# Miniprotein binders against a7ua95r516to809: the designs that were tried, part 158

Target 1, 294 residues: a7ua95r516to809
Amino acid sequence: ASLSLLSISDLVPDLQFIFFWMSNAIEILYFIQQKSPAYMQTIELMDDKAGSKESLLSATISANEEAMTILEEVIMYTFQQCVYYITKTLYVVLPGLLDCNPFGTEPSSEQCRRAAGVCVCAVCVMPEAVRRVVSVFQTTSDLLQQYQVHSEIQSQMFAYLFFFTNVSLFNQLIDKGPARGWFQRSRVLQIQASVKILLDWAKGAGHNHLAQKFFAKFCSTVTILASPPQQLSQMSWKALCAEHPSLKPVQLHRILTQYQLMAELGPLPIWQPSSEDEAYIYRTVDLLESFENH
Short names: E, the ipSAE of ESMFold2; O, the ipSAE of OpenDDE; V2, 0.75 times the mean of E and O plus 0.25 times the DockQ between their complexes.

## First folded at step 10 (miniprotein)

Design db26 (at its last look DockQ between E and O 0.96; V2 from the best seeds 0.82)
Fold by OpenDDE base, look of step 10:
Structure db26 (fold): chain B 294 residues (1-294), chain A 80 residues (1-80)
Amino acid sequence: as target 1 above (294 residues)
Amino acid sequence: SMTYEVTIRTDNPEDLELIAFALRILAMAMNLRVEEVRREGDTLRVRISGTPEQVEYFREIVELWLKVKGIDARVEVREV
């Protein structure tokens, strides 16, 4: 199937299988960790027949560690597979978020239309492009809950998915934004509204802290671009750096340069990088975010 | 060490794959040698080698794990 046709719903059966094994492997690991000490104590309390006890204990410890290692490998593998499948679906739907007009009237979700006609639930009033992104995260959340995956693993998964989403959206906006008109004020406001809907969902789902942390770079970019020229032109480079610490100097400089072009502003001395940052604004290798640093 | 056969019967044969996995891992964790794992319909048969005390503890651990998982299964152990 072409990547363009891949929906999260199509992957649910595969994801269910993976989450099943991941959850159970975690549970078994904790079960062993909980029960193994008592078992080792029983060996320790056995009558010492000529050094056989120490050998048995050592062998048992080693075997126990091996069993736990196998479980950890299963957990890691299944986690990676989940992330792989989910990020593929995100890759397909995320570009639509940047082109979305959330101020338009879109019909309610097909599912709600079938059940009750016009639904005014939070999901049904979402723009289609936003809803598709939210659907990926919601499906992930639902599966994690369905299989009662340990909370730490849930947090790690959402952290990674938000990280991936931020990197993807940021890179697309920086790279393609000028050509696609995403730096135009009207488009920026649309993007800002769409991201707000996503962040509101994340807040409602209990992932507010993670969302704020991992979307910081994209949100900072959108915030700068959404700022009125009158306001932004009064902010110094240092002030902007301080307000948007998630942005590298090269990134901030690119954003401001593109903003200046779009708003037809002349050169603004107040936006001139500091002497300390001047060397860094030319590091184009640092302009786009990497997926490897997570 | 003596050889024992652990038999697990369940009305939910879909659980047998998980049970088999868990049994192997639990046996390994206890330093028990798993000689054979066989599935026969709704029954899982596991041959293990160990001391009577180890095998009894293994039975208890397996029963406890099944209970924690909410799996309704019967565990039988016999010397072979």
Scores: ipSAE 0.783, ipTM 0.950, lowest interface PAE 0.5, mean pLDDT 91
Fold by ESMFold2, look of step 10:
Parts: C-alpha cells; sequence; structure tokens
Structure db26 (fold): chain B 294 residues (1-294), chain A 80 residues (1-80)
C-alpha cells in the first residue's frame, strides 16, 4: 500500500484479499484441530507388525504441530497487514474529529437527502469527520463478518484499532491543542459529543467493553476539560489521580494547566502534585503516548 | 511407502490456489511428504509419498474439507 490510499473504500480490495487468506488459515487450523485426535487414534490402534508405531506416532505429532505453527504464522502476518492498512486510514481521518461541530448536524450528501427526506440515517445525523471514522470501523466490521472471522480475532482487531484511536486523538490534543484552540470550552464540549458518537457505535457493534478499556485516557482528558470550573476547582490532585488512573502525572499536569488558562482560574493549591508525582510532572518524554504501548 | 498422484479437478480454477495451500498443510499435518504440486488449467496434481492407508485417509480428509468449504471439486488418487 502507498500513502495515496487515504480512504477505507480504496483499501477494500486489498483488505478483502488479506481477510480471505486470514479467514481460510483460521478455518484450516480449526479443521486440523478437530480431525487430529481421530487420526492419531487410528495410528495408535494400528497393527504394529514392523515395530515402528511409536516412532510414527511421535513423528506425526511433531508434523501436526509444525503444520499448525505455519497456519498461526499466516494468521499473525495477515492480521498485522490488516491493522497496518486500516490504521493508515485512521491516522488521516482522526484529527478531523477534534475540529468538527456535532451540534450543527445537517445532511452531508445528496444521496442521504434523497433516501430519507428527513435525513434520519446515521450518515446524515453525524458530522463528516465523525462519519469518516465510523466508516472505517463499520467497513472493518462488515469485512470481518463477511469472511466469518473468529470472534477472538475480531476482538483483537478492534482492541488495537481503539487503542490506536485513543493514542492518536490524545497525542493530537496534547501536542496541537494550544495552537488549534481545542482547549476552549465550546470545543471541548463539541469533542466530547463527537467521541460519544464513536462510543455509541462501539456499543451498538458489541464492542462496548473494548471501547471503555482502550479509550480511557482520551475520555478522562475530555471529562476533566469538560468539567464545570466550580466542580473541578474543588478536586485535589490526589482525587483527580484516583478518578483518572489512566493519566500519567505529566499528562494530568498539562491538562490542568490548559484548563486553568481556559477557565482563567490561576494556580490552585489543591492541584499541587503529591511528593511522589513531583519528579514526574515535567518528564516530557512521557507526555505523548507510543503507538507501540498497550 | 509408495508415491501417489492426487488429482483435483474443479469448474472454478480460481479455487485452485486455496486448494493447493490446503492440501500442502493437510498433508503435512498427517506426516505425508508432498513431492510436487503442479497446476494444469482447471486441474491440480499433487504427488505425495505414504502408505496406502495414509493416502486413503488423506483423500477422505481432503474430500471432507472440500465439502465443509463448499468447493465443488472431484478428487482422484492413483499410485504412480
Amino acid sequence: as target 1 above (294 residues)
Amino acid sequence: SMTYEVTIRTDNPEDLELIAFALRILAMAMNLRVEEVRREGDTLRVRISGTPEQVEYFREIVELWLKVKGIDARVEVREV
């Protein structure tokens, strides 16, 4: 794949090819697992006229394990290729979620207006930026169902996609938020509403537990930023850490600093970091998340 | 052990690449040595070494896999 493949619809033929081989490798692995006991039993019950039955059984067990190892490698490789293509698409579309206004929902296409007249379809109810992200997730879900991919593999796929989404959104917000005005209260409320649309999609798709787990850092950030000043100013550093365990000290400190600037609160004594955390609030190496950690 | 030729014929040659992959893996899983895999149009020819009993079981497993997968193919086995 190249950088010119920026929409999920452009990637569908490549993803279909990869899902085809992944699903078939999974099915053959399952087939072997189901049939191997009976085959091994036929060897065990074999008339041992030449006195080599034990050696044949041992060699067959080893060969069977090698075959399954090859299939596992194919499954892992194809999984990694799917994730690679899908996350390249997500990387391009996710920043727009931070700039959109979900409160001003309008029909986004002539096709949606013609189909519904009232624009009640999911595509027309959400902003274009949110629709593009949902489209990536929905297309992925549709392909996994089309190829009947095992439920454990589907869960791992969405676990990584939600992890990637969380890291991408969090890093963009922290890194670019001051320059882009994303910490302004009206923008934070718009971001919160847009993320709710994504969470609602995940719940409706049967992935609520994965979304709750892997969006925690970004959701905590938005929750803090969206809190009314009267309520948040009464919460100590210790209380905020306990309520938002997904945030590292440097991350929480940066979020509170941006909140103070937006709300014009000035320094608050109760937001002073604990003694344990004081060493870590300026560790800029820990400020942004790695896409490799999960 | 003896050498056998397994011939797979299908009306959908598009399936032959998947069939060839599956046959290699299934033979390996049964400790059968695949000597050669040749594709000739709508026909796949696979040469394997094993006992008559192993090869007959392999044929049964291949036919079962084809049925489970829903692939319409004809399987023949001949000693060579």
Scores: ipSAE 0.756, ipTM 0.947, lowest interface PAE 0.6, mean pLDDT 85
ESMFold2 (binder alone), look of step 10: mean pLDDT 86; pTM 0.840

Design db27 (at its last look DockQ between E and O 0.92; V2 from the best seeds 0.79)
Fold by OpenDDE base, look of step 10:
Structure db27 (fold): chain B 294 residues (1-294), chain A 80 residues (1-80)
Amino acid sequence: as target 1 above (294 residues)
Amino acid sequence: SMTYEVTIRTDNPEDLELIAFALRILAKAFNLRVEEVRREGDTLRVRISGTPKQVEYFREMVELWLKERGIDARVEVREV
């Protein structure tokens, strides 16, 4: 009950605090890394007794390493806290994406209505369920930019968030899809359109490569399910494996089996797994994705 | 080693927590012992122990860090 009311906007103050410390810890770390070599050289050039100089240098190196370790711990901790809060928000809004009808006339966002008339910006024309997901990512992007977080850390953050989103959506679709009718062609096309809007946003935000990489499994699943029966029935198991390398054999087999049931197709010998894959299609432990693999 | 007091004054007291954190880390990174950190209103006082050369370099690095961060603060160093 309480989790359903949590919006990303409610978390902004806490996230701002965490991003502030994360960004500053990164900056201080880079500052130390940049200045420490010159400092060590100054110690090396000191006219002191050989034994005292070596001891001082060793002690300074050790102290420097300890300082950097402390900063790395702060960075890691703050990063984990950000991911924790953001993924909680994603967990709440992601189920709405699978039930979304993007072809419906939904009213423009309240924010754009307040400014001046009908806003036709890409965000305002988004279905509400898609907009809620995009808002989480956009807020994250805005905060990362506001605090000038290093680009590598930004990439790592989005990589993880896209990974989490893909795992969540994929697992929900595979597990609940048949029962909820998400494998029906009309619903699949809605899901495909919703995901396209999200991917288009990611592309516009400069994260196209990451989005393509980490959404590959969910996108492959949706692509197969969206394929016309006439087209998909002409594709062999080997061809489908080659076209969708992100899917494990057990996952592809499950998708095709559910597709066959939904489309009322008879047995298709060409979809029979190869002798090499036959042992793997029964590995039900590999059917759903794990959140721990990233 | 001698003991020094580093005093930082700023018109933006909200920055003092970050400055205190940075000073502690920088002092440690350059093998200076931090003896005490005190905040008095808009002023931060840090007692450090080290050689004159170490403290001179530390001052330079603190001033440079403040400049790069865009923090307007005055740094004073005195032997105690």
Scores: ipSAE 0.781, ipTM 0.951, lowest interface PAE 0.5, mean pLDDT 91
Fold by ESMFold2, look of step 10:
Structure db27 (fold): chain B 294 residues (1-294), chain A 80 residues (1-80)
Amino acid sequence: as target 1 above (294 residues)
Amino acid sequence: SMTYEVTIRTDNPEDLELIAFALRILAKAFNLRVEEVRREGDTLRVRISGTPKQVEYFREMVELWLKERGIDARVEVREV
């Protein structure tokens, strides 16, 4: 409970310590991997007059593997600790994305219009709720760069952070959306705009592919909810499944049910599930996502 | 095999914890037995056992690693 109230800035010293050891363990692992083949060759070229060359080579390979295993464990442990601390801060700040109004940040002052176009763009600010989430991602990115963490590990970390963000936002929308009024069209458009700011950050940070992959379920949900009624009513269930493959039948059914209610399109279901999907639209155990999925 | 003492001196004693970890792992990776690691102020003393050729290769790898990492440290090896 106490950890769930910490800001990302409060965790920076702990994250610096963890990133320091992770980055150095990765660097030492890479160093050993580069030097081991040449060292093994020197043993293979040894004079085998005593007949002990194969035993020495085997012992050296085993010792080398033990050293690399220790480093791999350090890397795994430090990676897990980083994502644990970072996701605790994300847990605290993510709900605000669903409640904020990003359209209140639009510039309209004379100062925003004068001089150069760069000056106009520079005075625009994010909503506070969006800024807090971006701050977590940006601080993480800055620390990874500061400690020169290997790019593959950086990508794996953001893959997990985007996965966590998607699961958290999707589950809250599905679970709390009716009570919080989040399925109202004006709210959905505000949520869509807030998520676009996050996607733009991810693209600018070089993580566009990861964001597209791991935000797909939440983005599909808001895209459907933001659709005009005439457009959505013309789409069949099969067409919606094809356009939004990240959504399970129970999830799509729930989203369309809420859409029809909020758009006041009458009591009769508009979208008829295929016979293949009909068995799955009531599987409540599949409605919410697990943080244990990859 | 024989016993050697590797002495590392640095003006940045905060680096010594990382250096000690790296030396233990590098020695293990190249099949050298680490017998003792001691810190004495700004100095790290590491006792290892191996052949003269193994220890010279280890010294070369430690110096290369320190250079690539940007750690300003002096390495001395003597037989004990």
Scores: ipSAE 0.704, ipTM 0.932, lowest interface PAE 0.7, mean pLDDT 84
ESMFold2 (binder alone), look of step 10: mean pLDDT 87; pTM 0.852

Design db28 (at its last look DockQ between E and O 0.86; V2 from the best seeds 0.76)
Fold by OpenDDE base, look of step 10:
Structure db28 (fold): chain B 294 residues (1-294), chain A 80 residues (1-80)
Amino acid sequence: as target 1 above (294 residues)
Amino acid sequence: SMTYEVTIRTDNPEDLELIAFALRILAKAYNLRVEEVRREGDTLRVRISGTPEQVEYFREIVELWLKVKGIDARVEVREV
């Protein structure tokens, strides 16, 4: 109940605090890493009085390593906290993406309406459900930039968030899709359009490669489901496997089976799994994606 | 080793928590013993133990860090 009301905006103050410390801890770590070698060298160049120098150097190295370890722990902890809060928000808004009709006329965002009356910016023309998802990512991006978080950490953050989003959307689509009607062609086309808006945002935000990589499974699923029956029925199992390498055999088989049912195509011999894949299509444990694999 | 008091004064007291954190970590990284960290309004006082050379280097590194961070703060070091 309480989770459904949590917006990314409500988390901004907490996230700001976490990003502040994360960024500064990273900065201090790099600062120490950059400056410590010169300091160690100064110790090495000191007059060796009866082995005291070696002991001092060893002690200093140890102390330096300990300090860096503390910083790394702070960085890891803050990173994990950010991911936790952001993914919690994503968890709430992501289901709306699957139910979204992007072809409908929705009003501009309230924020833009208040500021400019009618805004035609890329965000304001987005369907509300898509905008909510994009808002989470945009807020994350803005905070990462605001606090000048190291680019590598930014990349890792988005990699994980895209991974999480893909897993969440894929699992929901596979598990609930048939019951929710998300496998219907009209609904699939809506989902495809919504995902395209998200991917276009990611491209505009400089995360095109990450988005393509981590959304591959969901995109492949949607692409298959969006394919016309006349086209998809001409594709063999092997061809589909080759075109959609992100899908496990069990996943592809499930998608095709549900597609067949939805499109009333009957059994298609051309979609029969290869002898090599036949054992794998029954591995239901591999049907849904795990959040632990990242 | 001798005991020194490092005093940092800033017009931005909101930075003092970060400065305190950085000082503790930097002191540790350079094998200085931190004896005490106190905040008094706009002033941070850190008692450290080390050699004169270590403490001088520590002063320099702290000043450099403050500069890199764009924090306007005055650093004073005295033996106590």
Scores: ipSAE 0.725, ipTM 0.931, lowest interface PAE 0.6, mean pLDDT 91
Fold by ESMFold2, look of step 10:
Structure db28 (fold): chain B 294 residues (1-294), chain A 80 residues (1-80)
Amino acid sequence: as target 1 above (294 residues)
Amino acid sequence: SMTYEVTIRTDNPEDLELIAFALRILAKAYNLRVEEVRREGDTLRVRISGTPEQVEYFREIVELWLKVKGIDARVEVREV
């Protein structure tokens, strides 16, 4: 059966079950790690009249390591299940970020300002498409904290979620952008504003480093597309590669091609790839990113 | 090695699945062989084999783990 209609709220009971087992497996693993040295010392202090102490210690160390391996496998499996369910909801809501208008309409902003003497809509209202994505991240964060999941595991979870978000947004922009009109300047500026809201959420949640690392490719793409023609046309291929190291040659070439079409610019000699990059600008296998990180 | 029956009794039977998982892992960690696990309502009965010293340490570890987790349960160990 299809799960494409599930929101993050619909998945909370399943996620609570999975986080329960993940958190308990982590805690039991920590418990064993804390108590094992004392037990091993008890064996080492035994009277070794029969000469069997070293064999008992070796067997106990091996059994202890096997038990910890089982717990590590449970943690890995439950982590993967959480990621699977959460990314399924992200896949459904992420495309809306590319279509939404985070700036809103004038009449709703005016009414909020008049009613409160301040623009309350600009302060306390978020575009629905952005809200849906933030809700997935916030619900995930709340569940991780509710079940007291170790901070390292929480960071790994968000590293993967940001990786998935970047791949999804980048691939859709590159693949579907021409047909959807997403390369128009006004749309690019709206996309840039929506991404800023996500980055601000990540910073406030304590994940700024992860967001900077994993959103780099999509952010570079949007930054290039949002640049005024007067400024971008003065940047060489080498300068653009240096400013945007997250972009592969084929990706940068495709982005510049779309920029030229949108801005109605002819080919610019300054954007000619370097000799070493010339062989790579047509590698279509490298154009889209893989969702599998391995 | 001798065979022991570990009996866990709790007022909260919803905890028994977690307790059973923890006991299997802790028994393995201390090189004890779990021969059988049975659930009877609010009670788990776990048959393990090991030396008296291994089983005594296991009982102490299980009781400590239950205390750390805040699970209200009673642990009894008998030779069988």
Scores: ipSAE 0.733, ipTM 0.941, lowest interface PAE 0.7, mean pLDDT 85
ESMFold2 (binder alone), look of step 10: mean pLDDT 85; pTM 0.821

Design db29 (at its last look DockQ between E and O 0.89; V2 from the best seeds 0.79)
Fold by ESMFold2, look of step 10:
Structure db29 (fold): chain B 294 residues (1-294), chain A 80 residues (1-80)
Amino acid sequence: as target 1 above (294 residues)
Amino acid sequence: SMTYEVTIRTDNPEDLSLIAFALRILAKAFNLRVEEVRREGDTLRVRISGTPEQVEYFREIVELWLKVKGIDARVEVREV
């Protein structure tokens, strides 16, 4: 009823604890990697020709590897814990992107459309639903910087968060879209504008490559749905597959079926799958994406 | 084959958990065996086994790591 949803800010103390240990484990691993060669070399230069030098070197290499393995396991575990907590907040806020209207009360106003099409980089000028998602990403970015987490780990974190966002939005659209009216053209255009705002945040934050890679399935879906009927109906199935390789045959088929229904283009299928793809267009087990990346 | 006690004293006891973790990992990385770790207020006591050369290198590494982290602590090593 009137209960507020938990925000990312409620999780910050837990995330600070986890980032503290992750960052320190990474730094100690790097420290060992920088000091280990010199230590191994001092063993090799020891004045002991009785064969104990080779045994000591072997034992030291083994011990060094064990220590680094422990650190790698700590890093992996803490990374997974961060992802778990952050994605719990994303799961709650992401559906709002599909329901919000970034055009306000006049969806086709020239001022609103220009703002969405030119530059949308400030949180304060975006719809509340988009702002809530951006706040999760921005808080995550700020924490990673605060604890000086290695840049490669930061990239891996955002790669997974964008993957999760893509899966969540795609699955919600496919699963709930018919009942929620999300395949209607005016709603698709609103969704497209909201996603563009999110993509612009990712570009401004230095994650454009990751966003382009991991949002591909959802973005392809929205691009198809936003296409004018005359333009889309002239494209072959093969051309659509080539233009949107991230979509499985069953997914493309479902998207086109909903498009044809909402555009009232008649009952006869417009797009004919290739004979190879016909085996797969009805595989409902392949329709939704896995959050576990399996 | 000799046992040493490494004593770490710090003005910030909140750092002791990180210091204990780092000492245990650094000892393992340089082939020293950690026998015992005890915390007493502002003090951490770590018993390790190794050669005198290994333990001296360990002391140098721990002091360097503390400096890199900016942790204000005193390191003492004695044979026990």
Scores: ipSAE 0.745, ipTM 0.941, lowest interface PAE 0.6, mean pLDDT 85
Fold by OpenDDE base, look of step 10:
Structure db29 (fold): chain B 294 residues (1-294), chain A 80 residues (1-80)
Amino acid sequence: as target 1 above (294 residues)
Amino acid sequence: SMTYEVTIRTDNPEDLSLIAFALRILAKAFNLRVEEVRREGDTLRVRISGTPEQVEYFREIVELWLKVKGIDARVEVREV
């Protein structure tokens, strides 16, 4: 199937299989960790028949560690597979978020229309492009809960997915934004509204802290671009750096340069980088975010 | 060490793959040698080698794990 046709719903059976094994491997690992100390103690309390006790204990410790290592490998592998499938789906749907007009009238979700006619639930009132992104996260959440995956693993999963989403959206906006008109005020406001819907969902799902942390760079970019010229032109480079610490100097400089072009403001001395940052604004290798650092 | 056959029967054969995995890992974790794992319909047969004390502990651990998982299965242990 072409990547363009891949929906999260199509991946649910595969994801269910992976989550099943991940959850069970975690549970077994935890079970072993809880029971092993008592078992080792029973060996320690055995009568020492000619030094056999120490050898048995050592062998048992080694065997126990090996078993736990196998489980950890299963957990890591299944986690990676989940991330792989989910991020593929995100890759397909995320570009639509940048082109979305959330102020348009879109019909309710097909599922709710079939069941209740006109549904006014939070999901049904979402723009289609936003709903598709939310659906990926919601499906992931539902599966994690269905299989009772350990909370730490759930947090790690969402942390990575939000990281991936932020990197993807940020890079697309910086790279393609000028050419696609996403730096135009009207389009920026649409993007801002769409991201707000996503963040509101994340808050409702209990992932507010993670969302705020990992979307900071994209949100900062959108906030700057959404700012009125009258307001933004009064902010110094230092003030903007302080308000948007998630942005590298090269990134902030790029955003401001594109903003100047779009708003026809010309060069603003107040936006001139500090002497400390002047060397960094030319580091184009740092302009786009990397997926490798997570 | 003596050889034992652990037999697990369940009405839910779909659970047997998980049970087999768990048994192998649990046996390894507690320093039991798994010699053979066979599936026969709704029954899993595992041959393990260990001391009587190790095998009894293994039985208890397996039964406890099944209970924690909510799997209705019967565990039988026989020396072979």
Scores: ipSAE 0.764, ipTM 0.945, lowest interface PAE 0.5, mean pLDDT 91
ESMFold2 (binder alone), look of step 10: mean pLDDT 86; pTM 0.834

Design db3 (at its last look DockQ between E and O 0.96; V2 from the best seeds 0.80)
Fold by OpenDDE base, look of step 10:
Structure db3 (fold): chain B 294 residues (1-294), chain A 80 residues (1-80)
Amino acid sequence: as target 1 above (294 residues)
Amino acid sequence: SMTYEVTIRTDNPEDLELIAFALRILAKAMNLRVEEVRREGDTLRVRISGTPEQVEYFREMVELWLKVKGIDARVEVREV
């Protein structure tokens, strides 16, 4: 199937299988970790027949560690597979978020229309492009809960997915934004509204802290671009750096340069980088975010 | 060490793959030698080698794990 046709719903059976094994491997690992000390103690309390006790204990410790290692490998593998499938789906739907007009009248979700006619639930009132992104996260959340995956693993999963989403959206906006008109004020406001819907969902799902942390770069970019010229032109480079610490100097400089062009402000001395940052604004290798650092 | 056959019967044969996995891992964690794992319909048969005390502890751990998982299964242990 072409990547363009891949929906999260199509992946649910595969994801269910993976989450099943991931959850069970975690549970078994925890079970062994809890029960093994008592078992080792029983060996320690055995009568020492000719020094065989120490060798038995050592062998048992080694065997126990090996068993746990196998489980950890299963957990890591299944986690990676989940991330792989989910991020593929995100890759397909995320570009639509940048082109979305959330202020348009879009019909309710097909599921709610079939069941209740006109549904006004939070999901049904979402723009289609936003709903598609939210659906990926919601499906992931539902599966994690269905299989009772350990909370730490759930947090790690969402941390990575938000990281991936931020990197993807940020890079697309920086790279393609000028050419696609996403730096125009009207388009920026649409993007801002769409991201807010996503963040509101994340808050409602209990992932507010993670969302705020991992979307910081994209949100900062959108906030700057959404700022009125009258307001932004009064902010110094130093003030903007302080307000948007998630942005590298090269990134902030790029955003401001594109903003100047779009708003026809010309060069603003107040936005001139500090002497400390002047060397960094030319590091084009740091302009786009990497997926490797997570 | 003596050889024992652990038999697990369940009304939910779909659980047998998970049970087999858990049994192998638990046996390994206890330094028990797994000689054979066989599935026969709704029954899993595992041959293990160990001391009577180890095998009894293994039974207890398996039964406890099944209980924690909410799997209704019967565990039988026989010396072979």
Scores: ipSAE 0.766, ipTM 0.944, lowest interface PAE 0.5, mean pLDDT 91
Fold by ESMFold2, look of step 10:
Parts: structure tokens; sequence; C-alpha cells
Structure db3 (fold): chain B 294 residues (1-294), chain A 80 residues (1-80)
């Protein structure tokens, strides 16, 4: 229970410890990779009086590979631990994005409110629910930079965090949306605005490509739900599938059903699934996303 | 093979855990047997087995790694 109340700031000491070892394991791995050829060459240039040189070289190559494997396992383990702790905090704060009203929110601090016309920080002018999510991402980014973690690993970490965010938001919207009123027109527009603020942060942080890739399912859902009825009703099932390839047939069907209910539309012939997709629109096993499909 | 004692002394003893990890991995990468690693205050003592040539190369790699990492430490090697 106490872990469900932890903010990202409460986890910083643990994350600092994990990032310290991850970054150092990466650096030692690169050091060994850089120096191994020269060491192997010294063995190859040895005087081979006893004919043991090939056996010594083979054993040394094997030992070198074992050392690198140990480092790779440390890197993988520490990466998984970081992701575990960070996603625990994301899981707690993400539902708030679906309930917040970004249009009526004042700046989060008095200082940000006073500076609204000049040099305001993006975090301070956000709705609190969005700020909590951004704070997790920003703290992660700051720690990765502080420990000089390799840029490829930083990208992999944010790829997973965006994937997790997408799955969490999509599943909650689909599963709880009817009961929570999240498909109502005013709520959809509020959700769309909140997501745009989050995507703007990702773009400013240099992660636009990753965010576009890994938020696609949730963003497609919100885009469809926010579309004007006159425009959406002119788009066929085939056209919607082409514009939103991240949505499975059962998912697109469910989204359109909720849209029809809220817009007070009856079934539209133009939204009838293609013959190939018709068998799949009722596969409820495919409705929600798995956190393991990444 | 012969047994050597590698002594690492530093003014920053908080670095010794990282140094010990790096030494174990570097020795493994060079196919050297690490027999013992002991911490005594600000000093790390490592016993390794190998030829004089292997141990000298290991010493050079440890010193280089410490320099690359920016760790201010002194490395001494003696036969035991």
Amino acid sequence: as target 1 above (294 residues)
Amino acid sequence: SMTYEVTIRTDNPEDLELIAFALRILAKAMNLRVEEVRREGDTLRVRISGTPEQVEYFREMVELWLKVKGIDARVEVREV
C-alpha cells in the first residue's frame, strides 16, 4: 500500500543507485571492447615454443566473451529495474489524464502564474494531472543525462515508457470509458488537449519520433472520437483502417460504436467492416492491449 | 603461474566498490584467475594468478581504466 502512494521523487535515490551501476557497466563493456583486439594481438605475437599459443588464445577469447556477457546481463537487469520502478509511478498517475480539464486549469505555482506573459516554464503552466506524468518523464530524462547513459539506451528506455503509457491509457479508456463518461464529447476534447500537452513535451525533449510511434493507438482513438460527425460519417471502414493502422478491427469497431452512442447516430452502412475484417470485429481477446506485446 | 597481490589505494574510498567490480571483470576478460579481493579501509587488495607478462598487462589496463574513468588511485603490484 505504501508503494502505491510513492511519487517519482521518492524513488530518485533507488534510481540513482541503479543508473550508477548501469552506466558504469556500459562504460566498462566499451572499454573491454576497445582494448580486447590489442590484448589478443599480444598473445598472437607470443613466441610459440611449446605449441600452446592457439589454446591460450582460444581460452582468452572465450573468457573475454564471458566477461562481456556478465556486463550485458548487468546492463539488462539494471535497465529492467529502472523500467519497473518508473512504470510503477506512471501507473499511479496516468489515469488522471483521462479525468482532467486542461481548459480550466490555472498555472501550478504562483511564480508561473505571474510570469504567464513572459518566460514561463512548460511544467508550471500544465494541468496538475499532466504535470505529474511529465514529472516522471522529466525526472527520468534528467537522471539519464546526469549519469551520461548512452543515447541508444536512453531511446530504448523512452520507447518502453511511451509504450507503457499508450497501453495503460488505451486500456483504461476502452475498459472504463463507458462507466466513467469518458466518451462524452466534452471529455474527449479535454483528453485530446491533455494528450497534446504531453506530446508537446515529448517533442521538446527530443523524443518526437518515439512518441509518434508508440502513442499511435491511443492518439488514433482520440482523433477518431474528436472528429466532427459530418467528417467522420463520410469515411468508410477501409479509409479509417488505412488512416489508423495501429487499431485492430475489434478496437476500431468498439471506438465507432461508442462514437455512434455519444453522437446519437444509428449504425452507418459506410462503417461496415470489409469482408476480411468482419470475422475479427468480435474477437474480444484482442480488445485490450498486453503490456508484454512491446 | 605465479601469485601476485595488486594493491589499489584511493583518497575516495567510496570508489572502491566500483574499482573492485571493474578489476574482477578486467581480470576475467584477460583470462586471469582472481583468488581473493579484500577491502581494508581505503585500500583494495586483489590476489591474481598468471604469468609476469599477463599481470603487467593487467596492471597497465587497470591504470588506463582508472585514468579514463577519472578515478584518482594508485596501483601497486608485488609477487607473493
Scores: ipSAE 0.739, ipTM 0.940, lowest interface PAE 0.6, mean pLDDT 85
ESMFold2 (binder alone), look of step 10: mean pLDDT 86; pTM 0.838

